# Ledger of designs, part 200: VHH binders against q9y6x5

Target 1, 379 residues: q9y6x5
Amino acid sequence: LPPKLLLVSFDGFRADYLKNYEFPHLQNFIKEGVLVEHVKNVFITKTFPNHYSIVTGLYEESHGIVANSMYDAVTKKHFSDSNDKDPFWWNEAVPIWVTNQLQENRSSAAAMWPGTDVPIHDTISSYFMNYNSSVSFEERLNNITMWLNNSNPPVTFATLYWEEPDASGHKYGPEDKENMSRVLKKIDDLIGDLVQRLKMLGLWENLNVIITSDHGMTQCSQDRLINLDSCIDHSYYTLIDLSPVAAILPKINRTEVYNKLKNCSPHMNVYLKEDIPNRFYYQHNDRIQPIILVADEGWTIVLNESSQKLGDHGYDNSLPSMHPFLAAHGPAFHKGYKHSTINIVDIYPMMCHILGLKPHPNNGTFGHTKCLLVDQWCI
Key: E = the ipSAE of ESMFold2; O = the ipSAE of OpenDDE; V2 = 0.75 times the mean of E and O plus 0.25 times the DockQ between their complexes.

## First folded at step 10 (VHH)

Design E105 (framework vhh_8dlx_2)
Fold by ESMFold2-Fast, scan of step 10:
Structure E105 (fold): chain B 379 residues (1-379), chain A 125 residues (1-125)
Amino acid sequence: as target 1 above (379 residues)
Amino acid sequence: EVQLVESGGGVVQPGRSLRLSCAASGFTFDDYAMHWVRQAPGKGLEWIGNIYHSGDKFYNPSLKSLVTISRDDSTNTLYLQMNSLRAEDTAIYYCARSKITYKYGDWKESTFDYWGKGTLVTVSS
């Protein structure tokens, strides 16, 4: 019987929430499983890029989903929330559900993980739900558990995506303890529901479950705004993405645009594409624009208007506030083991190992996750 | 048809208080963030502040101590309370709305898609 894996993402679940709030259901999950306290995500620390990095093991410059809003300089195509289903944007990598379906003649199931409603290399997830934020966690869970039990060929890889605590993190900010406590308690209750449902259906003891996230959240303020219009006129450039990493496509000479921006704010770094720090691995792709602006943590780039965000992400991936965690339980994982840190690109080769799949070339290192697994030596 | 109608403007003496109202109709009021924006004669638009459905409020730091924004979702009404009025507060005051959309961690607030016609406040002796 092939091994099975359920990968669950709670969007924007900052790692240090685990230390500052109580999670009785998650703590029971971890007690009989593993916890990675920090996951170092990829730059930029946004939802589409990091969710695709989890399932491909690639940096954004390699998998091609480099932001939530993109422009491709070669084809002149634009990516947005209204046209995110064009396979063109997703075809620079092969996500694990495609590999699962093609290598092993197995099925994959998805409840709204980014990319799962798109045919990638002419392969779409065997069972999937189109994105709809109004669909409850319970309905997503009901579909996933039905597909895990009733599919032929069997579903061996399943994904489940949930929008919180990211939506509330943006609205309230991570420092609003009253509202964040309420939101995080609800998430812990959803984790309890997940475990109870799997136990009720007889799946719990034989299913590998990973609970993780794509990024964290940092506090923003109306007192920490960078007004781009104070430095450069709209006629000089096309704005591809705004905050906290602005993607600038010059309409005039690139050096002239750069010179207008380079001293705009002490709270923003301005990079020509070739000068983007190597540690970001954010340079070698036609969807990365000629000039990138990177705001300091907690600063918001605006166009002569206020920002209503009290929390945001997308910042430098070395910031602990941008880091999620990873917890896992199941036959592949040790019980009661705590690990300090892994890279988000390391999740993919670990998942391939658990499922018995040959990974595509990737930026992850299997050695970083060996101590989590019962069939590996931690020496 | 979406409508935002400001009221409560007029001539007011320096140092006094004034409350503006904005009556909203033709849409689900509690799906939107509501804003106050003003324009003094011969000057650009100045954002005053906003209020979300949750009741969370944000103000222009330069105006924070002088104004209070509130909303009544049961009557679809937005309010701006102004205290200690100065001659430089003379402006047309606009009510505007914005919408928050959320998809895959991309939390966006739209630019102002509907504005009222404005109400004139004149602060003079």
Scores: ipSAE 0.266, ipTM 0.614, lowest interface PAE 2.3, mean pLDDT 91

Design E11 (framework vhh_8dlx_2)
Fold by ESMFold2-Fast, scan of step 10:
Structure E11 (fold): chain B 379 residues (1-379), chain A 125 residues (1-125)
Amino acid sequence: as target 1 above (379 residues)
Amino acid sequence: EVQLVESGGGVVQPGRSLRLSCAASGFTFDDYAMHWVRQAPGKGLEWIGNIYHSGSKFYNPSLKSLVTISRDDSTNTLYLQMNSLRAEDTAIYYCARSKIYYKYGDWKESGFDYWGKGTLVTVSS
């Protein structure tokens, strides 16, 4: 029987929430499974890029989803929420559900993981749900578990996406302990529901389950704004993405735009594309704009005096506030093991190993995750 | 039952100030951006500005110097403070809501799905 894996993402689940709030259901899950305390995500620390890195094992410059808002200099196409289903944007990599389906006699199922409702390399997830924020966690879980039990060819890889705590992190900020406590308590209850549903359906003992996230969250403030309009006139550039990493497409000479921006704020770094730090792995793609602005943690780049976000992410991936965690349970995983850190790109080759798939070339290192697995030696 | 009820309108002399209120009920006020919109006699709708739960505010640039928008989420009330009123500010003033919703890491705003019935402000001697 081929092994089965369910990959669950709670968007924006900052790793240190585990230390500052109580998670009785998640702690029960971890007690009989594994916990990675910090996952170092890819830069930019945004939802689309990191969700695609989890399932491809690639840095953003390699998989092509370089931000939540993009412009492709070669084709002159724009990526936004109104055209996020254009396969063009997703075709620079092969996500694991496509790899899973390319292997003989396997299906994939998806409840709203980014990209799963898009035909990528002419392959769409065998079973999927179109994104709709009004669809409950329970309905997503019901569909996933039905497909795991009632599919031919069998579903061996399933994904489930949930938008909290990211939505509330943006709305209230991560320092709003009253609202964040309520949100995180609800997430823990959903984890309890997940485990109970899998047990009731006889799936729990034979299914590998990974619970992770794409990034963390940091507190923003109206006192920490960088007004881009004070730096440069709108006539000199096209804005592709704004905050906290601004993507600037010059309408005049690139050097002139750079010179207007480079010393505008002490709380923002300005890079020509070729000068972007190598550690970001954010340089070698046509969708990365000629000038990139990177705000310091907790600072928001604006085009006027106000921002609606009290929390945000997208910042430097070396910041612990940007890191999610990874917890896992199932026949492939040790019980009661804690690990300090992995890279988010390491999740893909680990998942390929669990599923018996040959991974596409990737930036992950299988050795980083082998101590989590019962069939591996970590001495 | 969703309700938006404007109050504070009436006849006011040029140069004076006026504060309008909008009492919201029947929904989670914190989930909505709140807007002020006006319609002068024989003219179309003119957006005045909005305010988010975070306190972030955006104004029509041509009206920014005249108005201040605020909200009290504990009482589910939206306010519009108007200063230095002119005859051209004579209009029916509406409060409206727009749903703030989430999609894959981005907060988005719907169109106006509910409006109050309006309150008339007449600036005249």
Scores: ipSAE 0.395, ipTM 0.698, lowest interface PAE 1.8, mean pLDDT 91

Design E12 (framework vhh_8dlx_2; at its last look DockQ between E and O 0.73; V2 from the best seeds 0.00; counts 0 for: pae E 2.5 > 2)
Fold by OpenDDE, look of step 11:
Structure E12 (fold): chain B 379 residues (1-379), chain A 125 residues (1-125)
Amino acid sequence: as target 1 above (379 residues)
Amino acid sequence: EVQLVESGGGVVQPGRSLRLSCAASGFTFDDYAMHWVRQAPGKGLEWIGNIYHSGSKFYNPSLKSLVTISRDDSTNTLYLQMNSLRAEDTAIYYCARSKIYYKYGDWKESAFDYWGKGTLVTVSS
C-alpha cells in the first residue's frame, strides 16, 4: 500500500503550552510517536505564510504568501482572508498536495488548510472543503477520514486545519490561565477524537499523522501600543498590513516616510525593504512593501483605534513565544523520540520523503528530521 | 429566542446624566459585538459606540467624551452612560448586535443582525 500522510494544524498552538498545561491525549500521541519541542517558523509569523511554508518548504519571499494581507503594485490586486481565492497569489510555489495529486493512482484531500480551496497551477485536491469557520472539527475530521479510507484513487495526502487555540489566544491572551486552560483542554479532546476515529477505522497503525501549528502567541496589552498617527499623517502612505509587522506603501517620497517613522517608537524597528535583516528571508519578493515596521514582542501597532486583541502573533520568528511544536505518529516515525528544534521549512522535505515524492526546490533540510524517521540513519 | 430590550429612557433636563440598559436574552455576548445607535427626530441613524467580546470599546469620535459603554456578562446587560446631556441628544436609542467570527487569524464582524425596539430619551428644560 502506498504510504499515507495526514497533516493537522491547530492554529496558534504555542510550543510551551505543552509544558504549562496538561494534554493527556496529545501526550499519549507523542509517547507512541515523536515530538519536536520547538519549530522555528518563518517571518512573518502569520497564518497564511506559515501554513504555506509548511507545505512548500519555502521562505515567504520564495513562495509569495508574505502576509495575511498583501498588495501587488503591478496588478493592483489585494490579498486578504476575505480575498484569498485568486491563484495569482499562490502560483509562485507548488504545495505538496498538488505534487501528490498529480501522481499516478494518488489523490489529495483537504479540510480548510489555507490555499487548499484554490486551484494552484491549475490543480486542486480531489477532495476539499471550502473554508467555513462554522463547520465543526468533527465534521472536518469525518470528511478527511472518509476520504482517506474510501477514495479511488486513494487519498495519500490530507490536510486538516482548526482555528484554535489561535482565536482564543487573540481573545483572552496566552497568559490567561483560566480561559486558555479550558481552550487547550478542548484541543486535547479533539486530538483524542482524532486518534479514536483513526483507530476505529483501522487507520491508526498505517497512517502517518503530523500534528503541528503555524505559530505561537504572545501577550499584548493596552499599555503597549504604538500609534502611527502620532508619527505620520495617514495621507502620506497606504497601510497594507498593520500589526505587529506593518507594511507601508508610501504615497510620497519613501525616504521622507521612513524618516517620519524611524523614531516613532523605541519598541518598533523600521526597515527599508533593502535593509530588512537577512535572517528573516523576507526581502526578495515584489509583494513585500517598500517599508516594514516590526513591533517588539507584545507591542501592538495601531492607528487611532485601540487593539481588541489581548494576544497576537507575527513577531520576530526567533522569539520562543512565536514557535509552534510538531508531533508525529505512524509507520514512518520512531516511538518515544523527542527532538529539540527544527525549522518549519524542514517539514516539507520530510513529508515528501514519507510519501515518496520528489520535492520541488525548497529551503528545508532533510537532515534536520532524519532522527524522526525509522528508515534513516541518525548520528 | 433572541431579544434585546432597551430601558432607562425618559425626559431629562440639560446637563444631567442618564444610564440606559439593554437586556439581552437568547444569546451570550461572547459571540457578538454590542452596539448603541440613536436616531434623532427627522435625522438618520447615528452610531454611538460598541463593545466587543474581548471587552474592547470603540466610540463615535463626536460622542466619545460624553458616553461610556459597558456590559455585565453575568446578567447579559449592555449599558450606555451619557453625561452632560444636551437638547441635540434627544433621540430614540437602540442597542444592536453584530456577529463576531474568526477567519484565518482575524476576528471579523458581520452586519447588525438584531435590534432592540429602542428607548426614547428627551432632553428638555
Scores: ipSAE 0.627, ipTM 0.885, lowest interface PAE 0.6, mean pLDDT 95
Fold by ESMFold2-Fast, scan of step 10:
Structure E12 (fold): chain B 379 residues (1-379), chain A 125 residues (1-125)
Amino acid sequence: as target 1 above (379 residues)
Amino acid sequence: EVQLVESGGGVVQPGRSLRLSCAASGFTFDDYAMHWVRQAPGKGLEWIGNIYHSGSKFYNPSLKSLVTISRDDSTNTLYLQMNSLRAEDTAIYYCARSKIYYKYGDWKESAFDYWGKGTLVTVSS
């Protein structure tokens, strides 16, 4: 029978939460599986870009989802809540569920993973749920487990997305130990529910399960604001994205806009598109704007005196606070193995290997994940 | 049912201070940004400012030095403190709400969906 994989994302689960809080259910999962302590995500460290990188193995400049808010200079289209289901934005890559459905005539299932409700290259996830934040984790899990058991052709790849701890990380900030402790305990309980449900249904022994996240979270403050209005009048540019990476589309000469911004604050870096650091892999796409502003960790770019966020992400992907973790369990994985670091783009070719799929060209390196897998030698 | 009820208006002398209140009921107050908007006789709507559950505040730059917005989430009440009142501050003052909701890594803010009926402030000697 074909191998099966369930990919679970807890949005905004910073890797070092595992060291600062107790996770009895997750620790039991890891004891019989593997843990990657840090996953180096792609820049920018935002939800849509990193979720799409996990399932395509591509940097943002290659898969085209370069931010949660985007403008395409060639077509003049805007990416917004009303247009997030336009296939145009998602068609620069082939996500794993599309490959899964086309190579082996298998089915895919999705509980709200970004992109799974969009027909990408005329292929939509066989089973999916439209995004609705009010739908409980249990309802998402019930649908996924039903689809894993009852489908013809069989569901071999399933995804499950959960908003926490990101929603609370933004609202309270990651340094609010009382509120974060409550939220993280609930997540651990949900992981316990997940394992118990899979065991009760007889799925646990033959299912590969990956628990991961797209990014971390850092503490913000009203004392760490960068006011763009102090440096440049809003009539000189169109703002495509604001914080902590501002995407600037000049209405006048680009050099004049750059010169007004380049010395605006000691707590942000200002880049012309061609000068964006190569290590970000964030340059070669029409959806990346002519000028990008990158705030230092914990600093918020504003157009007014205050910000509603006490926590944020999107910062430099070299920052440990931006890193998620990866835990996995199942027949493909070793038991009780800990690994230090992989790149988030490495997850895709590993998942293709587990499912027996031929990966599309990607930026991941299969060698980086070999030590996690029972059928591979890690030297 | 959703209700926003403004109070504290009336006749006040120039140069004095006044505090307006907005009592909210019928919804989860913590899930909404709360706004003050005013309309002077014969003029359009003027946004004064807003406040989030986090305590973050934004003000109309032309009014920033004259007003302070606050909220008490335990009593579901929004406040507007106005100082050094002038005849030009004569207006109907409205309380309005905008929903704060989460979608894929971002907290977002809706358009105004409910307004109070307003409270009249008359600045006159």
Scores: ipSAE 0.493, ipTM 0.780, lowest interface PAE 1.6, mean pLDDT 92
Fold by ESMFold2, look of step 11:
Structure E12 (fold): chain B 379 residues (1-379), chain A 125 residues (1-125)
Amino acid sequence: as target 1 above (379 residues)
Amino acid sequence: EVQLVESGGGVVQPGRSLRLSCAASGFTFDDYAMHWVRQAPGKGLEWIGNIYHSGSKFYNPSLKSLVTISRDDSTNTLYLQMNSLRAEDTAIYYCARSKIYYKYGDWKESAFDYWGKGTLVTVSS
């Protein structure tokens, strides 16, 4: 019988929350499995791009979901809340649930992972929930476990998405100990409920479970604003995305727009597309705009004098504040093993290995995750 | 039951100051951006500004030097401080709310879903 995998994301779960807050249920999960203390995610460190990188093993430039707000100059399409289900945006890659359910006698299930309610390459997850933030974690978990136990062909890959602690991290900021303690305790209780439900249904010992996240969170402040209006007229460009990485489509000569922006703030790097640092792997896609502005950690790019945000993400992926963690448990994984770091793109080939799938071409390195797996030599 | 109740209006002489209050009840105040909007006699609605839970404020540029918005989350009260009032500031002043909601890593702001009944401010000698 084919092995089964449940992939769980708690959005915006910064790796160092594990050190700074109490997680009795997650700690027990880790003690019986493996921990990767830091996952180096992809630049830009945003929700849509990084969730798609997990399930494709690709950098953003290669899978085409390059930000949460995008513009494609060839087709003149805008990626927004009202059209994020247009397959056009998602079709530059093949996510793992598509590959999985195209195999003989396999299906895939999803509770709101980004893209799972989209017919990517004319294929939508075999069982899925349309995104609705009002649906409780309990209902999401009920659907996932029902599908894992009761489907023909069997569900061998399932995923579950939850909005916290990202939603609260934006609202309060990661340094708000009182509010974040309450939020993170609630998340730990949900992890306890997840494990308990899997045990009660007889799934726990034979299901591989990955608990991870897409990015972290950094503290913002009204003292750290970069006001674009102070250095360039609105009429010179179209703004595709604002902060902390602004995407600038010039309306006039590109060099003139660049020159107006390059000295706008010492806390912002301004890149022509061809000059974006190679380490970002963020250049070779038409959806990446001709000029990007990258704010320093904790700085907010604004069009006026203030910002709503107390916490944000999207910054340079070398920053520890942007890194999530990965924990895993199941027959494929060692017990009590701790690993320092992997790249987020490495998760995909590891998952393909666990499921017995041939990975599509990708940017991950299977060797980076071998030490997590019982069937591999760790060298 | 959601309620927004403005108070503090009345007749005031030019050059004076006035503080308006908006008492909120029946909802989680922290989940909303709070706004002040005014309507002068025979004119359309004019947005004055807003304030978020974070304390971040945005103002109509034409009014920025004349007004200050604040909120007290412990009493669920929104305030508008107006200084150096002019006859042109005669209007009905409304408070309104917009829902701050989350979708896949982004907080969004809805259209105004509730308005107060307003409080009349008359600036005259």
Scores: ipSAE 0.361, ipTM 0.730, lowest interface PAE 2.5, mean pLDDT 92
ESMFold2 (binder alone), look of step 11: mean pLDDT 82; pTM 0.811

Design E13 (framework vhh_8dlx_2)
Fold by ESMFold2-Fast, scan of step 10:
Structure E13 (fold): chain B 379 residues (1-379), chain A 125 residues (1-125)
Amino acid sequence: as target 1 above (379 residues)
Amino acid sequence: EVQLVESGGGVVQPGRSLRLSCAASGFTFDDYAMHWVRQAPGKGLEWIGNIYHSGSKFYNPSLKSLVTISRDDSTNTLYLQMNSLRAEDTAIYYCARSKIYYKYGDWKESDFDYWGKGTLVTVSS
C-alpha cells in the first residue's frame, strides 16, 4: 500500500497553549507519536504565507505569497482573502499536492487548506472543498476520510484546515484564560473526534497524521496603537497592508515618505526594502513593497481609529508567541519522542520523504526532522 | 428567534441627556458588532457608531463629541448615551447588528442583517 499522510492545521495555535491548558485527546495522540514543542515560522507570521511555506518548504520571498494582502506593480493585480483564486499569485512555487499528483500518479484531497482550490501550474487538488467557514469540522473530516478510503488513483496526501483557535484568539486575546480555555477544550474534543473517526474507518494504523499550525497569537490593547495618520498624509502613499506589518507604496518621493515615517513611533521599525533584516528572508520578491513598517509585539498600526482585535499575529518570527507546535502519529513516526524546535520550512522535505516524493528545491533541512522518523538513523 | 428591542425614547427638553437601550436575544451577542443608526423626519439613515465585543468603538465624526456607545455582554444589552440634545437630534433611533467572521485569519464584518423597530426621540421645549 502506498504511504498516506493527513496534514491538519488549527489556525493560530500558539505553542505555549500546550503548557497552560489541558489537552487529554492531543496528549493521547502525542503519547504514541512525536511532539515538536516549537515550530519557527516564516516572516511575516500570517495565515496565507505560512500555510504555503508548510507545503512548499520555501520562505515567503521565494514562494510569492508574502502577505494576506498583496499588490503587484507590474500587472496591477491585488491579492486578498476575497481575491485569492488567480493562479498568478501561487505559481512561484510547487506545493506538495501538485508534486504528489504529478510524480507518482496519486490523488490529493483537501478540506480548505489555503491554495488547494486554485489550479497551480495547471494542477488542482484532485478532491477539494471551496472555503466556507460555516462548514463544520465534522463535514470536512467526513469528506477527507471518504476520499482517503474511496479514491482511484489512491489519495495519498490529504489536508484539513480549521479556523480556531485563531478566530477566538483575535476576538478575546490569548490572555483571556476563561474564553481561551473553552475554545481550546473544543479543539481538543475535535482532535478526539478525528482519531475516533480514523479508527472506526480502519485508517488509523496505516495513516501518518500531522497536527500543526501556521502561527501563534499575542495580546493587543487599545492602549498600544500606532496612528499612521499622525505621521503622514494619505496623499503621499498607497497602503497595501496595514497591521502589524504595513506595506507602503510611495506615490512620488520614496525618501520623503521614509523620512516622515522613520521617527513616527518608538514601537515601530521602518525599513526601506533593501534594509529589511536578512534574518527575515523577506526582501527578494517584487510583491514586497518599497517601504515596510514592522510593529513591536502587541502594537497595532491604525489609521486614526481604534482596533477591534484583542489578539493578533504577523509579528517578528523570532518571538515565541508567534510559534506553533507540531505533533505527529503514524507508521513513519517514532512513539513517545519529544523534539524542541524545527523551522516551518523543514516540514515540506519531511513530508516528501514520508510520501516517497522528490522535493523541489526548498529552504528546509531534512536533517532537522530525521530524529522524528523510524526509518532514519538519528545520531 | 433573533430580536433587537430598543427602549428609552420619548420627549426630552433641549440641552438634556438621554440613554437608549437595545435588548438583544436569540443569538450569540458577542459574535456581533452592534450599531446605532438614526433617521430624522424626512431624511435618510445616519450611522451614529458601533462597538465590538473587544470594546473598540467607531463614531460618526460629526456626532463623536455628543454620544457614547457601550455594551454589556453579560445582559446582551447595547447602550447609547446622548448629551446636550438639540432639536436636530429628533429621530427614530435603531439598533442594528453586523456579524464578525474570519476567513483565513482575516477580520471581516458583514452588512447589517437585522434591525430593531426603532425608538422615537423627540427633542422639544
Scores: ipSAE 0.212, ipTM 0.580, lowest interface PAE 3.0, mean pLDDT 91

Design E14 (framework vhh_8dlx_2)
Fold by ESMFold2-Fast, scan of step 10:
Structure E14 (fold): chain B 379 residues (1-379), chain A 125 residues (1-125)
Amino acid sequence: as target 1 above (379 residues)
Amino acid sequence: EVQLVESGGGVVQPGRSLRLSCAASGFTFDDYAMHWVRQAPGKGLEWIGNIYHSGSKFYNPSLKSLVTISRDDSTNTLYLQMNSLRAEDTAIYYCARSKIYYKYGDWKESHFDYWGKGTLVTVSS
């Protein structure tokens, strides 16, 4: 029987929520499985880039999904929520579901994981759901479990995406303990439902389950705004992405645009593309713009005087507030083991190992996840 | 089907207060941010402020001390309370909606897709 893996993402699940709120169902999952307390994500700390890094093991400059809003200077194409199904944007890497389907003659299933509704290298997830935020967690779970039990070739890799706690993190901010407590309790209940459903269907003992996230969340404020209109006129540039990492395409001399921006705010770093810190691995791609602005944690770049966001992400990936966690349970994983930190790109080669797939060249290090696995020696 | 119907405009004396209403129908009011925008005679459009279903509200800083925006989601109604009215506040006042939706890591807000027809406020002695 081939090994099976279910990868679950709760968007925007900041790692330190685990220490500040009670998660009885998640704690029971971890007690019989493994916990990685911090996952160091890739820069920029946004949903599309990090979800694609999880399933490719690549930095954003290598897989090509460099932001949630992008412009490709070579082809003159724009990426947005209205054209995110164009394979052009996703074809710079091979995600694990494509490898699973082509290498092992097995099926993949997806409940709304970013990219799974796109034919990447002419291969789309065998079973998938188009994105619709109105579809309940229960309906997504029902489809995934049906496909895990009723597919030929068998579904061996399945993904499930859920919008919370990111949607509420933006709306209320992570410091709103009353609202965040309510949201996080609901997520813990959904984890309980997930485990119960898998047990009732006889899947629990033989299925590997990873619960993770793409990034964290930090508190924003109307007192921490950077008004870009006070720095530079709209006629000098095209704005590709705004906050907290602004992507600037100059309409005039790049140096003139840089000079107008470089001293605008003490709470924003301004980089020419070639001066972006090497530690970000955010430089070598045509979709990265000539000038990048990086706001300090908790600061919001605005064009108008208003922002409705009380929480945001996208900030420097060295910030603990931007880090998610990873928990896992199943025959591949130890029971009751806690690990401090891995890189988000390390998840891909670990998943390939569990599924018996040959990984494509990637930026992850299998050695970083060895201590989690029963068939590996730690150290 | 979709309608935004404004009321409460008219002639008002300087220094007085006035409350405008915008009655919404034909859509799920809770899914939309609601805005007030005004246009003085011979001038461009001036954004006054907005309010979200959450109760979060944002104002044009130039007008913040003069106005209060509120909404009643049980009656699908948007309000603009104006105090200490001056001749410069003479304008047509519009309500407008913008759709709030979540997709892959971001709350997004549409452009204004529907406007009321406007209600005229004349501040005159």
Scores: ipSAE 0.426, ipTM 0.743, lowest interface PAE 1.7, mean pLDDT 92

